# VH-VL binders against o27280, part 62

Target 1, 266 residues: o27280
Amino acid sequence: MDSMNVPEVLEIKRIVEESESVKTFIFSWDFRREVRPGQFVMVWDFRDEKPMSVSLIDPVRSEIGISIRRVGEFTDRVHGLSEGDLLGIRGPYGRGFELMGRDILLVGGGIGMAPLAALADEATARGMRVDALVAARTADELLFLDRLEAAGVNISTCTDDGSCGFKGFAHERLLTLEENHDMAAVCGPEPMMFQVMRILDERDVPAQLSLERYMKCAVGICGQCCLDDTGFRVCAEGPVFWSQELSRVREFGRYRRDPAGRRVPW

## First folded at step 22 (VH-VL)

Design cf3
Fold by OpenDDE, look of step 23:
Structure cf3 (fold): chain C 266 residues (1-266), chain A 118 residues (1-118), chain B 107 residues (1-107)
Amino acid sequence: as target 1 above (266 residues)
Amino acid sequence: EVQLLESGGVLVQPGGSLRLSCAASGFTFSDYGMTWVRQAPGKGLEWVSMISGSGEWIYFAPSVKGRFTISRDNSKNTLYLQMNSLKGEDTAVYYCTRGDYSYPFDYWGQGTLVTVSS
Amino acid sequence: DIQMTQSPSSLSASVGDSITITCRASRKIGHYLNWYQQKPGKAPNLLIYEASTLQSGVPSRFSGSGSGTDFTLTIRTLQPEDFATYYCQQYLSTPYTFGPGTVVDFR
């Protein structure tokens, strides 16, 4: 079934506090509408609409989860909601992750772990061996550790301040890990992803990376999320891209465009 | 023409502090990450620190981490290096260079000499 | 950290000679290597990036090759202005590291 283009008003079934700044909102979901890790939905609080990655896909409980980091006015409002409150959800949209091989490496930074957590569940359910490198600035910002552990994921952590795991950045920690993975999935800040992609390239590990851009329509018509030079629409051709595709994207890891279309450096 | 001009290098005592500046011109400053590289007298090049275009992403060499701070003012097209708890081994010519994890160091300033001595 | 080495540490040559400088990384770094030239009292200049791509404005007598751990910089038909110190630099991962340098001087 194709993605729904009409917002559906859904009741917040549960709220999971992942960290001080991140909450996961859980909704009942009709799985006749297929959803894949790496895809996103548009979340509407009846004032504004923002794209959010799906962080939980549970066909057994007929639920999906959307993890939202508190970063601005929209997310402030959403974080003020309670169980039983309503949100508009339309989607899912975009290209999700493709699983291949037997051994998969996940590299996530901050809220970037949201789609990767969903991918981890799918991969482990398929009997794949999953290694996850979870990065954050501090220990209290590391996300989904208990969930990943419960799923049987082999977790490695790194923090900028060394408060948990390896002291340093994800790409630095990655150099110290084994390199015998069939594929990698990466999501987080683009400076992190850029440098991680380089290491994966050197190792000849096929890599998929999830980008974040300002999205308005989510259906590939408005052009707000177009990537320079390539014309790739993050909402249509992405948000998950292969490393080979991103190697052609000049702006990747270097800059993004704000809602006004202005270049903003990373 | 791309130009980078370092300043601030002086003689300082061990344990002292010093701030270097690098004035950039000839390009859109915010489009590029910037890097400090130093060279002790008669020695090779050593990467010191790197800062992204927005200033949000910062990297340090282990030898200076915790003592040095890198910053930038894009409105002034200026890169800074705050050096605290200076040591004799910090004595070097400090170069400002355009480049980061996504660009090679394609332009360099003339460098400014920092001497740490009692 | 990734350690970089160079060979030789110094060499003497004459104008017109062809010389080769070798750089080695302590681990595989793909093609993520740059070459720089530095003359006495001057700042370094970028010569080659991505192991083999010639920087704009650099004479074609300069060339870079290699991948993995072993890299080479070749200068064909050495010119008077080519006498300098040459550095390789890896940018696979932070901290970025330079080779110790190779001094090319007059014979």
Scores: ipSAE 0.929, ipTM 0.961, lowest interface PAE 0.5, mean pLDDT 96
Fold by ESMFold2, look of step 23:
Structure cf3 (fold): chain C 266 residues (1-266), chain A 118 residues (1-118), chain B 107 residues (1-107)
Amino acid sequence: as target 1 above (266 residues)
Amino acid sequence: EVQLLESGGVLVQPGGSLRLSCAASGFTFSDYGMTWVRQAPGKGLEWVSMISGSGEWIYFAPSVKGRFTISRDNSKNTLYLQMNSLKGEDTAVYYCTRGDYSYPFDYWGQGTLVTVSS
Amino acid sequence: DIQMTQSPSSLSASVGDSITITCRASRKIGHYLNWYQQKPGKAPNLLIYEASTLQSGVPSRFSGSGSGTDFTLTIRTLQPEDFATYYCQQYLSTPYTFGPGTVVDFR
């Protein structure tokens, strides 16, 4: 706990291959450092450091799981590691999801299902009814289906190419689903979240959405994770925001900024 | 001043193919998503397809899905619509407009006429 | 898919009149509605977005109202340049759809 701002070097205890491009790395974890679904950690491979969402929170086994999609040099190197190899982890950081009511809707796209899988476990353990809309480009990219089913989650799927479930985007599938939820939690590609947010807003469903931005310090000092207009820091006031907070964020769904501060479209 | 100029509309036989272009100027093209909207002669507007600023997020109307593709070249400030397996119902003026899921359609080109007839 | 209807399909009016055009969605769409004007032989032009927000440069005689399924466009003190066709368009979800249009003709 005393080492929150300095990476703790941890041994990879187990690796789960979730898909061709996604692996979950499991570590022993001392839960005196509490971890909430929606919070993130900084993963250090002794050369570079990147934020990653926590996908498994298991206090009984004293384990934490971090799901990582292979997308670049850093994640390629991490995917090349084996059980017994070391990674640095600092955190957790950020504001996690807040559970409300008895009926929750999860809407996840791709790797965005990772923090939602952790939330689903917690919600189910509390006796909540959990519906999940799991979206991906193709069937092979749908994540955590078996885990969600084992937890008692009611699953709907959609794929862009129609290879599994509804053919189309998450917001299009959502229009055809039940509207009776006390809250929603959304995580995935920002264009998906933007369009899903419209549907949830029309239904008057309180929604929490998890954003991803470039981070360096992760503790709110460097300003690299700030959102235009509001000054919200994704690493401190987020990564989970209420939909009402995001409605005032001009860049949400429209663009992001690269490490050099240049506007990058979605 | 924002300008959009469509080109490529011609007479094409059913089953044929055609590529439309839209030249953009007066704004940072890559910052904005783009949309094609069509209007059959004497009829109303129909949304056809849209593409995000990066080109990564692409959407189609059901009537054209599988037959049309949309693309952009941000280095040339140009939007494209590739139309295959053309049908008579595709006969329309095709408008290029600035906007996508994240912005309303605030600037429009003058349109280019596509006629599908045997 | 979300179907949009408009009424009336056409109307005749004189310069100086006030008119109202109605748009109805087949399901609730919140405030996710735009209005466009199309003059004869020209491309459409954005008038109103988010049901009631005037686009920059649009005269204050135009106003939009409504939410849910029922929306109105009001044009007060019609000018010669307002004789055109008006379309509503939902953007709650893809596929985006336009209403069939309302033609406003000079009497």
Scores: ipSAE 0.829, ipTM 0.925, lowest interface PAE 0.9, mean pLDDT 91
Fold by ESMFold2, last read:
Structure cf3 (fold): chain C 266 residues (1-266), chain A 118 residues (1-118), chain B 107 residues (1-107)
Amino acid sequence: as target 1 above (266 residues)
Amino acid sequence: EVQLLESGGVLVQPGGSLRLSCAASGFTFSDYGMTWVRQAPGKGLEWVSMISGSGEWIYFAPSVKGRFTISRDNSKNTLYLQMNSLKGEDTAVYYCTRGDYSYPFDYWGQGTLVTVSS
Amino acid sequence: DIQMTQSPSSLSASVGDSITITCRASRKIGHYLNWYQQKPGKAPNLLIYEASTLQSGVPSRFSGSGSGTDFTLTIRTLQPEDFATYYCQQYLSTPYTFGPGTVVDFR
C-alpha cells in the first residue's frame, strides 16, 4: 500500500531495545513514499492509532524505524509485539527538519532524540559538523548514544539526577556550551524546548522545534492538532516549526489541550 | 481578584525543619506555575524554587537544592515548601508568587517570616 | 550562574524628577529581564517584563530599555508613590537571579 491516507499493514522486521522503556520497530519501506527526518507516521494496532516519529530512514536497505516509548495502554500493547507481528502504518505526514549551513546543534530530551537521530544521520552524510545535547531524567534513559557516536556526532549529556554527564536540565547545560552553530534542531518535552529556545534566541541561532499534539486525521482536516490563536496545525504546518513561527504561539511552553479540548498545564 | 496567602513561618533552630503553605484564590490554580522567592531582613530578593502547573517541572536555587522540596495540591489550591536542614542563611521573609519559567512573577503574597537562630 | 548588578545602590530625588536605574548581567541575557518595585514592608510587584513591556496597570511614566547585558529603568516625572526599591531579575536560565536593588528615596 502506498496511499497517504490508507494504512498499509506491515510486518515488524526487527525490534531494537533502546532502553527499558523504548523500542525501535523496523519495517521494510517503499521509498516512493519519501520520508524526511521530523515527519511522523500514524501507527495502528487494529484498536487505536497514534502518531510516532520516524527515527531511522535507510533507503539503501529499504528500511524505516519507529521508536516508541511505553507510556500507556496503546504503547504497552505495541511493546508486547514480536518480529513478524503486524502493524498498520499511514503517512508520512507533516513538515520535517530543513538542514542549512555547516554546523548543527541537536537538543533532544528523552524520546525526542528519535527524530533527531534520523536528522543526525542525514546531516553527517552531508558532511556537516553535528553536536548533540542528549538529555534525560536518568542515565538509563539517554537514547541513541552509541548510534550518534558511530555517526561521528559530538555528544554532550545531561541528566536530571546527575547519573550521567551534567547534573541538570538541557537549557542549563546548553548555557555552558560554546555558541558556534548555524542552526539548531530541538525535540523533547515542551517545557525543555521552551527554555532551550530562549537560549538559542539570545545566541541568534536559527532553531527548528518539533511539537507534539493530539492528532486524529493527521492531514489537517479535523482541527484536532491546531495551536491556539495562530491556527497552525501541528500535523500539517508542523510538527517542525521555526522558532520565529513559535514566538507567535502563546500556548507554546505554557499549556496544551486534551482530546476533549480542555486546557492542560505542563 | 488574585490572592496568595503564605503561612507557617516561625522561629526554628539550625538543623530543623519547617513546612510553608501558600493558599491561592481568584484564579485557576492548576493553569499556573508557582514560585517561592525569599528576602533576608534588610536584603534583596532571592529566587528559591518554582513548580509548573501540573507539578511535573520543578527547579531549585543552588543554595537550597537537596534541602528544600516544593509541591502543590491542585485540589486544595495550595503550594508548599518543605524546608529541611535549615541554616542561619535561610532566615528570610518567604513570598509565594504566581509564575514559573513560562510566566513572569505577576502576583505575590504578603510573605511569612522564617527565623533560623540558636 | 548569571550575576546581576544595579547602579546606583541608592539615590535621592524629588517629586517631578526623572531618574534612571541601570542593571547589568554577567553574561548576555537578550531581552529576558523583568523589573519589580517593592515598598517597605510590602511584597514586590511586577513593573516590566521582557526588558521593555509594561505590565498591565503600570503608569506610562515607567519605561524599560536595553538588551544583552545592559538594561535601564526610567521613571519620568516621579510621583510620591514611586519612592521604593527597584529590582531587576533575569530569566534567561535557571537559577533565576535578582539584582541587589536600587533604593529611591524622597529628598
Scores: ipSAE 0.839, ipTM 0.931, lowest interface PAE 0.8, mean pLDDT 91

Design cf3
Fold by ESMFold2, fold request of step 24:
Structure cf3 (fold): chain C 266 residues (1-266), chain A 118 residues (1-118), chain B 107 residues (1-107)
Amino acid sequence: as target 1 above (266 residues)
Amino acid sequence: EVQLLESGGVLVQPGGSLRLSCAASGFTFSDYGMTWVRQAPGKGLEWVSMISGSGEWIYFAPSVKGRFTISRDNSKNTLYLQMNSLKGEDTAVYYCTRGDYSYPFDYWGQGTLVTVSS
Amino acid sequence: DIQMTQSPSSLSASVGDSITITCRASRKIGHYLNWYQQKPGKAPNLLIYEASTLQSGVPSRFSGSGSGTDFTLTIRTLQPEDFATYYCQQYLSTPYTFGPGTVVDFR
């Protein structure tokens, strides 16, 4: 209760360099605080606090992993930390992915593969067949390929520059894949997710997509993560939404709002 | 109310370069993606390129990828198409239109004629 | 690339006729199809989006139907201003593609 809403200060147990710009920070975790793939935590560096996706959920080792891309001052400071250093963690928060059926498609762009890697572990543990389309701008930015392969995931890749796999965008590669899945889980840049959702809709594949919005409280009371027209709170009713829910959200794929409430196009 | 006005279409030699402009008015330009569509004389429509409202998401038809670039100046409400390594097959009327992957092409300019001929 | 075809390539009609134009995609495209009208010497304009939704200001004599691979534009009670070329366009995925057009001429 208290630990869910107040950051618990935890020691960094291990750091994995996933790429030049992405590190996974691993912590011991008491799984009486249940964690589901697609949920997020607030990471506190004693100066600022940001939402981050959980990428590793390991109840056997009592560990969680949080993957963080270096994109600004907060993440620069966190990337400068070493094993044994401290971070505050509160959460988890939000609605995670729900698995259904026997065949699942994962579509991840960049750091969006982080929560999908956690989902892949759960899906393969349940005996599901898992296909993943892993997208990035360049080959060096493709994340979690070895981990997914070791889990038995069937991987397709695409890169904007063609340096690995299909040259082009995720939705263009998806169109050319011959697949029939019971569900899909999608996480990445919102324009990518919008265009991928269109193809999944045409295929009648139920899809869950993970959105990112500005957050402050993470528990649904401050209103900062609300989506226009519907009032959905990304931190509470999301971050994972069904595609049917998003079809009613005008801003999805088109714009977001900054902390001052101004419309920002994608 | 919504108006789009293309300019810059002229006769150029094969291998040459040309920059087209499209001046927009009557709407909040930065809220909308923009698209170039071309039409060769007596022929149908061909989608050329599109750019999102922020300018961060850019797409090209295979026929022009690597030769054309698209940009926008949201402070001037202007869309641009830089055309390099021009070929005879690029001869067309070039229309700017409002829309991208997230919106249909709901408003069109009157077009500007580009002729590529030696 | 998704190829679009249209039938007929041209037709002659009289004011007051009801006409039908068809569009076919080389693969299923769901409802991700638009229709445009281009009058002689003018830019195209949007008639219908999402296969069947009329753009604002488009007369109700225009209607669109279909899904998957086969789509229809119907113009009931053809008016003098409807003599034009009509294009379908898919937007399921880039590159976006137009049909070759259907010319509607006065008989």
Scores: ipSAE 0.844, ipTM 0.932, lowest interface PAE 0.8, mean pLDDT 91
Fold by OpenDDE, fold request of step 24:
Structure cf3 (fold): chain C 266 residues (1-266), chain A 118 residues (1-118), chain B 107 residues (1-107)
Amino acid sequence: as target 1 above (266 residues)
Amino acid sequence: EVQLLESGGVLVQPGGSLRLSCAASGFTFSDYGMTWVRQAPGKGLEWVSMISGSGEWIYFAPSVKGRFTISRDNSKNTLYLQMNSLKGEDTAVYYCTRGDYSYPFDYWGQGTLVTVSS
Amino acid sequence: DIQMTQSPSSLSASVGDSITITCRASRKIGHYLNWYQQKPGKAPNLLIYEASTLQSGVPSRFSGSGSGTDFTLTIRTLQPEDFATYYCQQYLSTPYTFGPGTVVDFR
């Protein structure tokens, strides 16, 4: 059995309060195990296990960060943890983002900014010009702004209530932004991503989008994260997909399946 | 057969409130986002509001934002439009249609007339 | 907001004629355009979606073409039941917007 699939018990080195509902948990990481933005890890609190995107990759400090939004029982427990506490982490898994060109656009909504923040770091480190559209319902839910700014990212914000930046949705704001990007990376709620993808398609901007689905094994075996009709496994073929791939996924932006396999509309 | 039936359209005074309903049948209601489109007398079509299948994702035209609320009860296969602070410009036939950001408006009700007048 | 225009605003034709209606967007909208038909006192009906895909049940004499900013709806061999108002609608971005409509009347 590959050691990569055995959870490693790691100590929480540091906790960053990103917002009222989002915390980033920092762990020491052996970078002999490569990790890419867009990949995820399985986080085990010794009771349950959930997939989480990697939001920080720091080879210099030998650290990774996992940003977690408080949304349910599992995340409630995790948010109750303190520095020095232990979590099990296995991975990384899945297909991460691929960088190309010189100018990249990042479009993120809410916790979707987590993997994009890591991607932003890599892109800027490579000398790429990075524009980021950060979307949230309210100003207090905008994530990683200081971090992105420090990295040299050109940030645009939009909020549903207009409390910060453009008042409106990401796809609406995107329509008003420059169109000179070589590629785009998108992550957030699927209704957002669906509509953003449409605009990027119109602009002929190659786009990668990260999906979230209920996941169990993370290794492409159980099929719980299988997308209808295509047979794509989010944990194996994804979670990052090209827009051309997602155009074949009928359920994208329309519905998802819950742990029982029932269709749940967005 | 897909059917949409609007109701609730009446005469109201400016500043008044009104709630429209749309009863859906012939399809799995929750599988589709729903949209309200209105048409002033002798005028064209105007997109008003859109709601996703779960009801969590809602969109409004600028002309009605802050005044109108869209909702749905999937257990009753019913779409609603709560209209507050009504203006004369809101006078129109209001159509319920099946469709959202991911589906074209492929089925329409016959509409219900809302008249805002002193 | 994306503005939609149509040309002509009205036209007169005879049964058997071929007619073309033009729709223009204020900016590029790809193929994200729908066409609707509305008869007096009736609700609109979807004719074409994604600029060129014929809705199920719609006669093949209807066709849509175009991309970017310019789109066309063509009705070949106009039938009596085709006299109506036609609307284009963009769905690239909210708020979704309709063209002002084109009235097709009897000559």
Scores: ipSAE 0.947, ipTM 0.970, lowest interface PAE 0.5, mean pLDDT 96
Fold by OpenDDE, last read:
Structure cf3 (fold): chain C 266 residues (1-266), chain A 118 residues (1-118), chain B 107 residues (1-107)
Amino acid sequence: as target 1 above (266 residues)
Amino acid sequence: EVQLLESGGVLVQPGGSLRLSCAASGFTFSDYGMTWVRQAPGKGLEWVSMISGSGEWIYFAPSVKGRFTISRDNSKNTLYLQMNSLKGEDTAVYYCTRGDYSYPFDYWGQGTLVTVSS
Amino acid sequence: DIQMTQSPSSLSASVGDSITITCRASRKIGHYLNWYQQKPGKAPNLLIYEASTLQSGVPSRFSGSGSGTDFTLTIRTLQPEDFATYYCQQYLSTPYTFGPGTVVDFR
């Protein structure tokens, strides 16, 4: 475990520009260290450290990909890097997605599609039928469409402005889709996930949802990512939770804690 | 005690604009999403718009989408509804209510009457 | 959009009576239904949420039941203050929609 908690300095092999604000950084990976979709790694740029979901798992090429959205100072620095530059990576951490059944529904919003893209690859490799609802505010923010299509995923899209696919929100589009899935995986903004979870609940579709919270240690010690009332640590018991678990989490879809521990509404 | 007080309802001509306000008190305003519901004279209730605590998540009924905007000022504990391109069918008592996708509408103001007529 | 209907549109009753109002959704909505009471000239009040949970402060003579598409609101031992209009509301998905209302009048 000691070795797992020490960042390994890795060279950026490739950078894929997914959108204007999202880049995927690809690294060589020793797959003796198992990694699953839904797990995250801590990315260290030698100044700061942030948790990032694994968006690509390629055991054939011995590579992993980390998709990062440009949202602040840390990610701004990372987005300024080039192929050949170095980053520190430690992990993976957290509980990943569990695949069940034959037919799976993926519902992703924005950068939330990152871990789901990795899950889609695994599911299709296992011979599962994969349907994906990809949501974004605008068409140019839809992520991984070509990748998903190439993997054989049946894609539906929705955008807030109607620039691509269904005009409206993911939960609204979901009502218009068929109801024949054995399980669902959801990742995106919590207001989206909350409402999607409700529909999946009504349909009796088992659902797993990935949460994002401020993390410091990533090993369940500091408690910064602890969810109110339950004591669930997103870095240890999550970030992937079953809908039944989240139904017990009062803050889910309603608020989050900032680095200072203050409540911030969605 | 939770209190919601709507204001701004007046008579306007078709095509006109109007801004409604809802003053909230008795609770932490930013902790709750807020919703506007309207009721035409002698008719039932109609959901109009909803806004999250931070104001970043907004929803509209199809009947008002593109014409109405919803906003909030958490520093003033106030909810707003900007209504543009008003039509006769927009004539209604407009209620401010506490609640969103995660909470039922558990508290309501007394409403403010908007009349759209030539 | 999900359409909501109610039955009856109106009913007359006496103090002490037990009455039942029904609400139907155009599709399955699980238990994601609320009931509201509105007295003449007043704002609505929440009675029941999640189809069957009584809102705090609401008398126990009010009860809600149902799931899927069919729901009921029951008022046992009707009181003078219970004469009002009652609305059901689905919140499975936006746009949220209300039933047309049921008017409960004096017999």
Scores: ipSAE 0.947, ipTM 0.970, lowest interface PAE 0.5, mean pLDDT 96

